# Designs tried in a protein design chat: VH-VL binders against o27280. Part 148

Target 1, 266 residues: o27280
Amino acid sequence: MDSMNVPEVLEIKRIVEESESVKTFIFSWDFRREVRPGQFVMVWDFRDEKPMSVSLIDPVRSEIGISIRRVGEFTDRVHGLSEGDLLGIRGPYGRGFELMGRDILLVGGGIGMAPLAALADEATARGMRVDALVAARTADELLFLDRLEAAGVNISTCTDDGSCGFKGFAHERLLTLEENHDMAAVCGPEPMMFQVMRILDERDVPAQLSLERYMKCAVGICGQCCLDDTGFRVCAEGPVFWSQELSRVREFGRYRRDPAGRRVPW
Key: E = the ipSAE of ESMFold2; O = the ipSAE of OpenDDE; V2 = 0.75 times the mean of E and O plus 0.25 times the DockQ between their complexes.

## First folded at step 6 (VH-VL)

Design E69 (framework fv_libevitug; at its last look DockQ between E and O 0.41; V2 from the best seeds 0.00; counts 0 for: pae E 15.3 > 2)
Fold by OpenDDE, look of step 7:
Structure E69 (fold): chain C 266 residues (1-266), chain A 122 residues (1-122), chain B 110 residues (1-110)
Amino acid sequence: as target 1 above (266 residues)
Amino acid sequence: QVQLQQSGPGLVKPSQTLSLTCAISGDSVSSDSAAWNWIRQSPSRGLEWLGDTYYTSKWYNDYAVSVKSRITINPDTSKNQFSLQLNSVTPEDTAVYYCARDLRYTYAFDIWGQGTLVTVSS
Amino acid sequence: QSVLTQPPSASGTPGQRVTISCSGSSSNIGSYYVYWYQQLPGTAPKLLIYGNNQRPSGVPDRFSGSKSGTSASLAITGLQAEDEADYYCQSYDSSLSGYVFGGGTKLTVL
C-alpha cells in the first residue's frame, strides 16, 4: 500500500447525481487504510488538488464516495468526468467525527451533508437513533434524503424558500425541535453552524462541527488552513472540532481566508 | 445606535493624496464583530468596494485589487475612527466616498457614513 | 461594466409586484450570499436584504430576496410611492478577492 501522502490513481467506478450541482464519485477502496466519517481526502485531477469530504464508506463493497459540489474551475473539470475516468486520491486526512451516546442529531446544510451522510450510516449501523436536520436553499438542493431514509434516519428538512419542509434557516428549525440528543454533528455554511452551535450549547448538547478552509498540504505543514487566534490547523486538528474548541476561535462564523490570506465572507 | 461620521476635503489635485476620516460612535473600531470599509460611488464605475480594516487579535486589511497599490486604511483606536488614504489620484477617482461597517456572520454593510464627494481636479 | 448585472430600470404601479434581477457567475453569486441595498436620492445606500433572503429590522416584509444558481432577485410586493429608489445587489467575488456590486436598478413608481 502506498503512502497516504502520495496520490493513488483510482478509477471512477460510479457517479451518482445527487443534485444539479452535486455528484458523488465512487471509488474502490482498500480498507486496510481506515477512513472515518468527517475525514477528507485530497482529490487530484492531474492539474489541481482540492480537499473533499468522504460521503460514503462501504466496507461491504470496498468502496468510498466523495461528493463534490460544482463551484469553480476544478470542480467543473471533475464534473465533466465519466465513469472509468481517473482521479488521484490521497488521504484520508484530518480528525473525523466521534460517536457517543444513543441518540444523535445531525444538522447539515448543502454539501455539508456529505460527511454527515457517512456518519449517519455508521451511527445507524451501531444501533443509534439518528435524527437529521437537512437544510438547503431549495428543495432541489437537499442532499441524500433517500439514502438517509433508507438507513433509518429520521429526517427533518429545511429550505430557505420553503419549497420543502420548514421555511427558514436550520437554526430556526432547530429551535422548534424539542427532542434531546446525546450529541450533535454539524456541517454546512459557517454562519449556519455558528447559530446551530449556540443553540446546542444552550441546550447542553455536546456538538461536533466540521469546518471548511482553504487547504494546500493537508498534513499541517503549510499553515494555509490555520485558524486565527488559536493556530488550529483545520487539516490536522480538524476539520471536525468540538464546540468547546470552536468557542476559542473568534473567526468562526465570521470569515475564512483565501489563498492570499484575505478575508473571505461566506 | 451606531453612527459613522465622515470628514475630509472634497477637492484634491491630481497626483496628490486623497484623505478621509470616519469617526465611529456606538461601536468600537477594534470590535471583533465588525469590519470597517471604504466604498465609493461614481456614475462611471458605480459602487466600488475599496477595502477594509478590522481587528481579530491583530489588525488586518483587505484591499481591492484595483486600488491596492495606492490605498491605505488605518484604524485609530485612540479616537475610535479609521481613515482612508488614496495616493496618486486621477480624475477617475472622483466619486462619493462612503465609510461603512460590515457585521460578523452577515458581512452586510449595515451602517454607512453620510458620504463625501471628492473631486479630483486641477 | 459592473461585475453583477442588473436591469438599469424597473417600474410599477402602486400595489403591484415588481422584481429586480441580479445576474452573476460561479465566482460570486454562485458561491456567496447576495445582499440588496436601497438608495434614495442624495443618501447613502441602506441595507435591505442580507444572506440572500433575510430582512434586517425595520425593513418591511414587502421586500424579499431569492437566489438560484448564479442569479438573485429582489421582489417588492405592494409597491408604494416611497419605494422609488435605486436598488443594488451585492456579493463577493473570489476571483477578485473583494466585494462586488451590481450596476443598480432605478425603480420608478408610476
Scores: ipSAE 0.026, ipTM 0.502, lowest interface PAE 7.5, mean pLDDT 91
Fold by ESMFold2-Fast, scan of step 6:
Structure E69 (fold): chain C 266 residues (1-266), chain A 122 residues (1-122), chain B 110 residues (1-110)
Amino acid sequence: as target 1 above (266 residues)
Amino acid sequence: QVQLQQSGPGLVKPSQTLSLTCAISGDSVSSDSAAWNWIRQSPSRGLEWLGDTYYTSKWYNDYAVSVKSRITINPDTSKNQFSLQLNSVTPEDTAVYYCARDLRYTYAFDIWGQGTLVTVSS
Amino acid sequence: QSVLTQPPSASGTPGQRVTISCSGSSSNIGSYYVYWYQQLPGTAPKLLIYGNNQRPSGVPDRFSGSKSGTSASLAITGLQAEDEADYYCQSYDSSLSGYVFGGGTKLTVL
């Protein structure tokens, strides 16, 4: 009935190959309908529906982009699509990032750079100074470097294997970077985000963290979207949370839940 | 830089057709980045969007449900203007009529005409 | 009746912060951007805020917009006599397939 619950069938306008495992699907978007960095959409291939973060928000060209990493049957099928093919898009859903101050630090791991790339565009358009720490396991998994550079972002990289930039983890690289930021935004694997959050808390930098946990629902009715202790629903109350909100969640960075609700370590 | 200038009669009798024109300078009526709107304002109904015309690969119109059966909005590329025709007017159509541009990528009404008071009375 | 609800009036003194609310539903503000317009007596409305919180060139930074759920707000800090005007919120409504406006708020600077 309302526009949030009805999928809109959109034509794939362009596909950008970001890496061997990641593609960005670009659609024309009616910018009467709101979309903010940090929000997600439900992508429907007419068989299955999965949540995907919005990675490009371009009102000037009337386009949005959705970056999808190949990790299973659904994403394999979507990666097989071509320009001109159709996908259902429902949403957007969730709480977006809030911007404050003059300086922002972005810390992204792997596909977690997708929502942060959209945020970088908005922050630079607002005249903020943007520093980005882009982390991945290998150089081939570093995402959006050309786009961030074109936007005027100050980029630092790190890879676990040392194939590009600093050799080590994001939090280790962060310890060697400037401490002066009005806020930070973080998205990536939960263990990375937990370690980064601890450092930012010690530096008294308010941080927003985006949880891209496994989700089965777009409207917050599925228990798999919940966090321990606080009962936060990632799709309804997230996916973006302030660090002060996450500091009270026992499971954050320590374990997750499988489809049966059982605790599994990261 | 962009300006909208309205013209048309200020008095119309009930049951007749209200006709207004909006002349555009500093932009093209066929610009694919803009839509061209009519909006009216009255004490009883406040601000009401009536409809638009715009060009992408061809011309389109959108009309508010409340006036859809009586309204026509047409572009004129040779004169770089667009018009409003509202049929079968009643005293309830008395309002200040504005033309306005919205940008396709923001949908903000960023440029407005000066407004034309149209009185519908015998 | 207006589809979007605004208080009919608001007031403040010079230098004060004043906030004007705009309430809607999931078919409009809950899904679509909110815009704000200032109308001085005898003039056409002027775009003040677009995209919930963005200012066009020439609009002072003492004007700001915000949106939460199905409601939006316009905040004016450092209120000035020149701000005495009518203020309108606007969005799009999917059930009406058209643009919708609030009823307007007459702001008086005391």
Scores: ipSAE 0.137, ipTM 0.638, lowest interface PAE 5.3, mean pLDDT 86
Fold by ESMFold2, look of step 7:
Structure E69 (fold): chain C 266 residues (1-266), chain A 122 residues (1-122), chain B 110 residues (1-110)
Amino acid sequence: as target 1 above (266 residues)
Amino acid sequence: QVQLQQSGPGLVKPSQTLSLTCAISGDSVSSDSAAWNWIRQSPSRGLEWLGDTYYTSKWYNDYAVSVKSRITINPDTSKNQFSLQLNSVTPEDTAVYYCARDLRYTYAFDIWGQGTLVTVSS
Amino acid sequence: QSVLTQPPSASGTPGQRVTISCSGSSSNIGSYYVYWYQQLPGTAPKLLIYGNNQRPSGVPDRFSGSKSGTSASLAITGLQAEDEADYYCQSYDSSLSGYVFGGGTKLTVL
């Protein structure tokens, strides 16, 4: 709809420091605009606009939380804001996660845990058993651990440097887990997601993966978020895809495209 | 163990086409884990990436803007090779030409050919 | 001039620490990984550092890489005569849609 494509200027109600590099910005939200875990919003700082993960969906308090990792000029500016400051929010957009079965595995890398934290809250509220494999480069980058534990999620951790939990990559830790699951939800660096998807496919576990591509319009018009091979638009047909949909896309996990359509390293 | 072996003439006259070939052993030119690159080096410009070829669901090429109008890089799956053709050369194209692999997860140029000095002069 | 800026030369005596800088912009080093290559005279470049700070197998731990903002640095500790070579930084540049290299730094071991 037309009104959904215009940013609403919202006041930052609360800021939670999740790590040295990640903050969650909490806003009052009118839930007549429904938000599902895995959907994204475009955050506008009155100069530029970037897609961001929704990590908290709380209809009871009429709040959403948006988790932002400091990685560049836009996110540096946003991290410098205080409670009471303003941001523009456009959305939500995209297809969110769908829950099925009674036992779900979450696999998150870095900031990719943000949408999975929102999904974990919904899954536990439904009475599902939730196992989470939380991955990061170092212990200080592991996100949402206290919140997940409080929700009753069974957590396994891994860090590239071994500073917390299993030393190694998420897919290596996954091979050592001995639980059967009805489904999985995966979000993080695309190379990690590719390796995790291969393991889950071999185990015949239905998986949904959340992808990030360059976005400008967020509604599927400009085509800058397209996947090779299928023409899927991340902002319109995703960002959450079933593993079977991604099996058609050979570029997944190998490279990405810039706005001109050229191959770019991960 | 992956190795790249270069071949082609070392002397090319101005306005002609520079043609080089890189043979791959220990890997496949159609591997979905790699891209196959040409990079050249001269004292005045240093190292300069020219372009690549790679396979996913089909063949793709990327070319540096500076040479895009003159360059073609082609795979040859039957010989497990890839080639460089640079049209309409001038003395400014004189350089040592390298073929190189960039690897999927690192995007590093981890394997290089030995290099071929190509001189463009009359 | 190269998009990535390196000092044209550097020097040190055996046993010292030497640092080689690489300066770029938000369109390259600020957004993408930095790689380093060593080139001995008459040979092809050899990968020293990938992913900003990772060493391939066989590269001694006296070589280290780092990145901060739009700049990167290669450090060599315990300098040895065999380290005398040219060193290049490399990244990807979104504005040029391609790989870019520094101009190279000739390291002399005195």
Scores: ipSAE 0.005, ipTM 0.412, lowest interface PAE 15.3, mean pLDDT 84
ESMFold2 (binder alone), look of step 7: mean pLDDT 94; pTM 0.954

Design E7 (framework fv_libevitug)
Fold by ESMFold2-Fast, scan of step 6:
Structure E7 (fold): chain C 266 residues (1-266), chain A 122 residues (1-122), chain B 110 residues (1-110)
Amino acid sequence: as target 1 above (266 residues)
Amino acid sequence: QVQLQQSGPGLVKPSQTLSLTCAISGDSVSKDSAAWNWIRQSPSRGLEWLGDTYYTSKWYNDYAVSVKSRITINPDTSKNQFSLQLNSVTPEDTAVYYCARVLRYSSAFDIWGQGTLVTVSS
Amino acid sequence: QSVLTQPPSASGTPGQRVTISCSGSSSNIGSYYVYWYQQLPGTAPKLLIYGNNQRPSGVPDRFSGSKSGTSASLAITGLQAEDEADYYCQSYDSSLSGYVFGGGTKLTVL
């Protein structure tokens, strides 16, 4: 039986309020099923199913966490749930991040810090040096700073409006930071990731980028996730791609897909 | 107000290199939100996109498969312009050549140069 | 032949409604936005419609675009003499990894 294609009904063990618009839902997890940072699950509220990145992987407590931003009807319903309520979880799906070298850079924008927080935990547990650039529109949208600090991560911040840290965009802040990393992992708005990728290419730093696109199909594969020049499907081939793979995709940084799969400018 | 102004010779011999330049005013060639394109138009093939150049942290190019082996598109930030070089030309390359801007979050060619007729003839 | 198919010519009289079609496939119009350009004799093409049905500032509202499946249309209502021009559709094609244009439609105002 392919259990990854059948939702398991799990009890919400804890809810952590990360910000006014973001909550982390924590579930008990059987770690005989492997889950890696960068993978996602399909979250089912018994009406609709949506993909969500795994933001906490804690084998010691036997828990996973899923961080959800309130942006529409599905997420509004899920945000209305309490500890003890049930959600369906299917997965995990997709390629996770691969760790290499000793020194890594994480670049996260907004909710894109969620999968990177899980990666930071794993990298730190492996004894790696972790630098994180955390970007958001405003100070209130900077996520997981306390968790990253507790893990021993070296943190730099930037906000578009200058309310915390560097005033400006992630790529502008990155230009002022040290070049010495064996790899990078990037997750956030696609225009941010495009600019960051180009800088990392210039510095000859191999990067992995996570594309968290909306999916409408019940099993997470719908063709609407297909990238332009490569034909990659986010739910099958992604969501994590190496920068070399993405450098050939004309849509990357220019276009996104709406819920109907239509090409829309950023 | 953005304007593109083209210059270059209108006659090229077969097997030589076609060279054209597009000067930009009212915008920067290194603007990270724009791509700078070459498009040609001939009676036999109609409008054909040839390729682009654009800047983020460094310069990049995309080229149409049909010309990829013969084409180079290069920016010049000091003169705020970009150029087209098409190698080993044949009479089939006779066309009106246009430079054009695409904003990177759109596929619209929203600003065009005036066009340059290039005749490939011995 | 051009990747996107347009009728080579169209005609109308002043005040008439004229429609110009553009047909493609799932690798272009079926998956990507459609753009329309007007080209007056001796001039560069001018962007007329972007994003299937949006007008740039300065384009009269009598020009409109639409898209259904693998085909798109440009409609001109209240046709005027100055509309006599060549019209081109444009999209992106994933199988060719590049921008593609229609063959153009020569609109004659009779």
Scores: ipSAE 0.000, ipTM 0.394, lowest interface PAE 18.4, mean pLDDT 82

Design E70 (framework fv_libevitug)
Fold by ESMFold2-Fast, scan of step 6:
Structure E70 (fold): chain C 266 residues (1-266), chain A 122 residues (1-122), chain B 110 residues (1-110)
Amino acid sequence: as target 1 above (266 residues)
Amino acid sequence: QVQLQQSGPGLVKPSQTLSLTCAISGDSVSSDSAAWNWIRQSPSRGLEWLGDTYYTSKWYNDYAVSVKSRITINPDTSKNQFSLQLNSVTPEDTAVYYCAREIRYKSAFDIWGQGTLVTVSS
Amino acid sequence: QSVLTQPPSASGTPGQRVTISCSGSSSNIGSYYVYWYQQLPGTAPKLLIYGNNQRPSGVPDRFSGSKSGTSASLAITGLQAEDEADYYCQSYDSSLSGYVFGGGTKLTVL
């Protein structure tokens, strides 16, 4: 499809302030173009283009949402926009989450809850039992709790400082949770995902992990998004991978790559 | 230059535990660029990967499904070595056992030990 | 049975080109890098090729690897008597969650 290569200029219909650093931008969407949880879009502010996961998929209202954390110049500019302003959106791109079984565990850290919130909506709509472990540094950085609760999700929280729920990291909290799940989906900082993956593997729970690094290679420079050990391209084969696939990616959880392909520490 | 030196018994009785050690020189067993593997070779099964140990922020193991229930691979940072323990051995475990370094970013077994022939026999 | 399929033997004369094949499936070669190892009699395997087509330092450029779909090949040009050895391909298999090897090819230099 040629339309995937050209940004469609869309009006910001609504902005939801999720936290001090995160906003969800909501757009009307033509659902003749399918979009699934785990996929991403390229967001263009008419200067730069960055990949963002789809955090809301609402065919009833004909809306999609993208949640953006303020971390640099591009995201700071986008956060300065208002309802009625325009952004370019192209996509969706990438492999979405695959649902199986009756019970799913979602493990999200920070902004990693964004694609998992969309997945929670789909899983609950399919009648699955959904448990979510939502992790953040502090209570005010926990994302989507009200939306997950409204969807009927059973929520556990953990914060590094203990201000909400378990005091500690996601993987430490996971050790105290019941292991009865047909699958898991995980998204967050790569070191967190690596630790969580190891525990789920020990428990024989198949997991899908959203590895969102370097998604801007989706069009044009796809070869540079290659995962070193396996030859996977994030835009072509990801960003969602099964834990078995990632267990042989030796750099997973250890380092990331900059635009030049150099290894940099997490 | 990196070298791996294996030691351990060449004859083990059925039902006992096979124990081998691989001493590392020229690299650290806790090097974050390496994983430390055990691979065996027999006429009936060919080359067979058994598992590994490696360090990131803590120690991890991966084990082949075929041996997972009876295998343990442990690092020893004080001696700069790692070991294989394989429980409840049978004659089918008779093989030449190799330790090998894997360069993590290449996922390649670039340095191998000399090999140890282990015979499981009464 | 090996998960990856190699011919059990191959042969050539000095100076010729020899190709050794390795066949798998979408769960291994179709998705993951392929590696090649040379094993001389009485010695441990030696890495010849990693990442489908890359040579470690010290491996002559007479050795080359390639991959297409679910199959891979090792090519040896300018065959020499010293190349007589067993050759093994290796990949990762997602359904087994582990490394897998081919059955090996005994190369005879006639």
Scores: ipSAE 0.000, ipTM 0.394, lowest interface PAE 18.6, mean pLDDT 83

Design E71 (framework fv_libevitug)
Fold by ESMFold2-Fast, scan of step 6:
Structure E71 (fold): chain C 266 residues (1-266), chain A 121 residues (1-121), chain B 110 residues (1-110)
Amino acid sequence: as target 1 above (266 residues)
Amino acid sequence: QVQLQQSGPGLVKPSQTLSLTCAISGDSVSSDSAAWNWIRQSPSRGLEWLGDTYYTSKWYNDYAVSVKSRITINPDTSKNQFSLQLNSVTPEDTAVYYCARVWRYSGFDYWGQGTLVTVSS
Amino acid sequence: QSVLTQPPSASGTPGQRVTISCSGSSSNIGSYYVYWYQQLPGTAPKLLIYGNNQRPSGVPDRFSGSKSGTSASLAITGLQAEDEADYYCQSYDSSLSGYVFGGGTKLTVL
């Protein structure tokens, strides 16, 4: 729609501190502009604009939330804002997740749980059985556990250091979980997503994976959004891809692109 | 299981071109999940990565800076193998040469048996 | 001259714990995964650890890897006679645009 490409200046209605490094910023939203889990918006602080996944979609309260991890100058400035302050929001952009079947698995690492939390809300509202594997480096970095529990999600956790749940990585924990699922959705660091995808492929579980890297142009007309060997534009064609699409991408799980577009191995 | 089998000369004269081949079984040289590498090992320089070849939508090569001007690594899809050509060899190129596979970020997970190459006149 | 630094030798007795260090810089270990290889005399290196701390199928759980900052370590618990071998660390270096190896550590089981 027309409003999709023009930033709306919105008041920060509420801020939820998810962890020491992650905050969710909540805004009133006009749902004449539909937003789906897996889509992103451009967040404008009147100096810089960055893409952020939508982590809360609540049409009953007419609210959306965006969860932002503190990683640099832009995110440091946004983390310094208070309720009542203003941000520009443009979007939504990208394709969202598709829900299929009755039983779904979510596998999230770190901030990758943000779009999956919104998906969990929609899946449970549809009456689906949702199992979530939530992974982080430490217990304090596990995100959205209370929201997932409130939604009726069956939660498994793992941490690299063993401070909560299984000690190890997401794919190692997944190997101990042998429940049948009609579909999976995965979001997190690419090496984690690649290992998870391999296991799901062996189990004949179709998977959707969210790639949220180096999105420079929300409408997909710039090269920074492009996956190297397939010509997919992450902001236009993604950020959500089926595992079959990613199995042919050389860079998935092997290298990334720097801001200049050069390949950098993981 | 994946097997890599090497062939090539054991003795090469200085200034000549070293040529080795690595035959692949259990995987395809054009597999989009694999990169095919050459690594050498000598007492003086230890283990040294030389370069790779791999296919995604087209063929690519990466080469170590130390050999980039002298090295070519080529796939042969009809024979399911890949080769190393190293030009203008010197006695410092004397080493055991290995071919090896990288599968995604798993590291060098399968290695050939190794070929001792001596460069002397 | 290796880009990654390992001690040239390490030793232990059967049943003990031994650790082998690997030190680098921000352009390699500080930014990229670390891998470990075991080389028995007269054989090709064998992948022992990938992704800093993951074991391939068939590698005993007494082998483990770790990484902190610009350094990595391989730990072997319950040392066995058959663990006597050369061990190499490996990473990627962004300034060299290539894979880099440590100088190797000869492990002797006394």
Scores: ipSAE 0.006, ipTM 0.416, lowest interface PAE 16.3, mean pLDDT 83

Design E72 (framework fv_libevitug)
Fold by ESMFold2-Fast, scan of step 6:
Structure E72 (fold): chain C 266 residues (1-266), chain A 122 residues (1-122), chain B 110 residues (1-110)
Amino acid sequence: as target 1 above (266 residues)
Amino acid sequence: QVQLQQSGPGLVKPSQTLSLTCAISGDSVSSDSAAWNWIRQSPSRGLEWLGDTYYTSKWYNDYAVSVKSRITINPDTSKNQFSLQLNSVTPEDTAVYYCARGLRYYSGFDYWGQGTLVTVSS
Amino acid sequence: QSVLTQPPSASGTPGQRVTISCSGSSSNIGSYYVYWYQQLPGTAPKLLIYGNNQRPSGVPDRFSGSKSGTSASLAITGLQAEDEADYYCQSYDSSLSGYVFGGGTKLTVL
């Protein structure tokens, strides 16, 4: 009846180890329910429920993938699971990315490459030229490079420590890239996205940015997933926002919310 | 609000090790959005970045080429502080030493400690 | 020697506009953001401008930054007595794999 209010229990079909701290969990999916890059699902381990972006959308194999970084108790438990184990999945939820034009720039930091990997697949399938700037603190944290290469994406990398590609941050690498794009999609730590957005604004490149925010409830029922200045609820109105929408949010790139709802610096 | 408080001796003899600490309040030394830096200032060389320490999955250090062979910057998560050790000091290491926070994705320093004058002399 | 070049001094009277320059190369200012710091006598440097032209909270709008090619400038309009300080530019340098500072400019309010 109301399947979106109750998690569907799905078997883990395959697990891909992306790095020491990131795994992609692959499930059979009924594509009568459309899922698009930029959308998220609620993952339930029968104790806690957390939002996770969809990182693989494969209608040919009837599969979706969800990439999860190990950052706390919930994700530690999920990382301990094996193929054949069960997880609850609700969704999809949220706005997906919109594609326009012929050329797209993807800028991803760390696990933020997960929704962008799914977007790269769709953009490439549409015949768009795809340039990806993949950023991480170290080479070990760069994600999906093999998958992007296999898709024909033009890849640039940067690491804070210089262990792979350009030594520096995503926005510093972006300053050295001269190609114009019809649009950009950005996902990663909020301060990174803010710096990237400033450059794209100066270049008149419309950008969509994906905000993966803390929340207690899916579909925005309790309003806990809010942006202060606009009242946007990420699960209802996001997680994908145009740069024009984010320019009105004074907190974007400067502060985040802790579990008690207090502003804390990045 | 972030505050950085420095401590350590102001006088060091040539060939000895300079040791300073920087205590952090209002942020965590293991915050993955921050890097913790040492910067010194002398009349002859001006402001000079020495190095940093920061955490992501594991601890990392970057060091300026001019001091790389003599410098160690270490975090202490239990005390929420970080330290500078500079070996085999010479009178040319005489400077005011500052600790400072850098934010990941910004190539600048938004909070500074009060500074410690270190004189290297016999 | 300092990697970034600033004039050693600048001066003005209250109400005037003063500009402090900072010159680098393609490996630093040409590729990376520029930051400016104000240092009052006996105090630590304070961040005044970040990301070429952005102001932290609490910095008055009479301070502004700009960057063109391998050079940057700090402009102070409506100069006030309390602006008398040393000013430093800073960037990152890819050839040195480290942060670099200008030599500093002593601003005197006459």
Scores: ipSAE 0.008, ipTM 0.547, lowest interface PAE 8.7, mean pLDDT 84

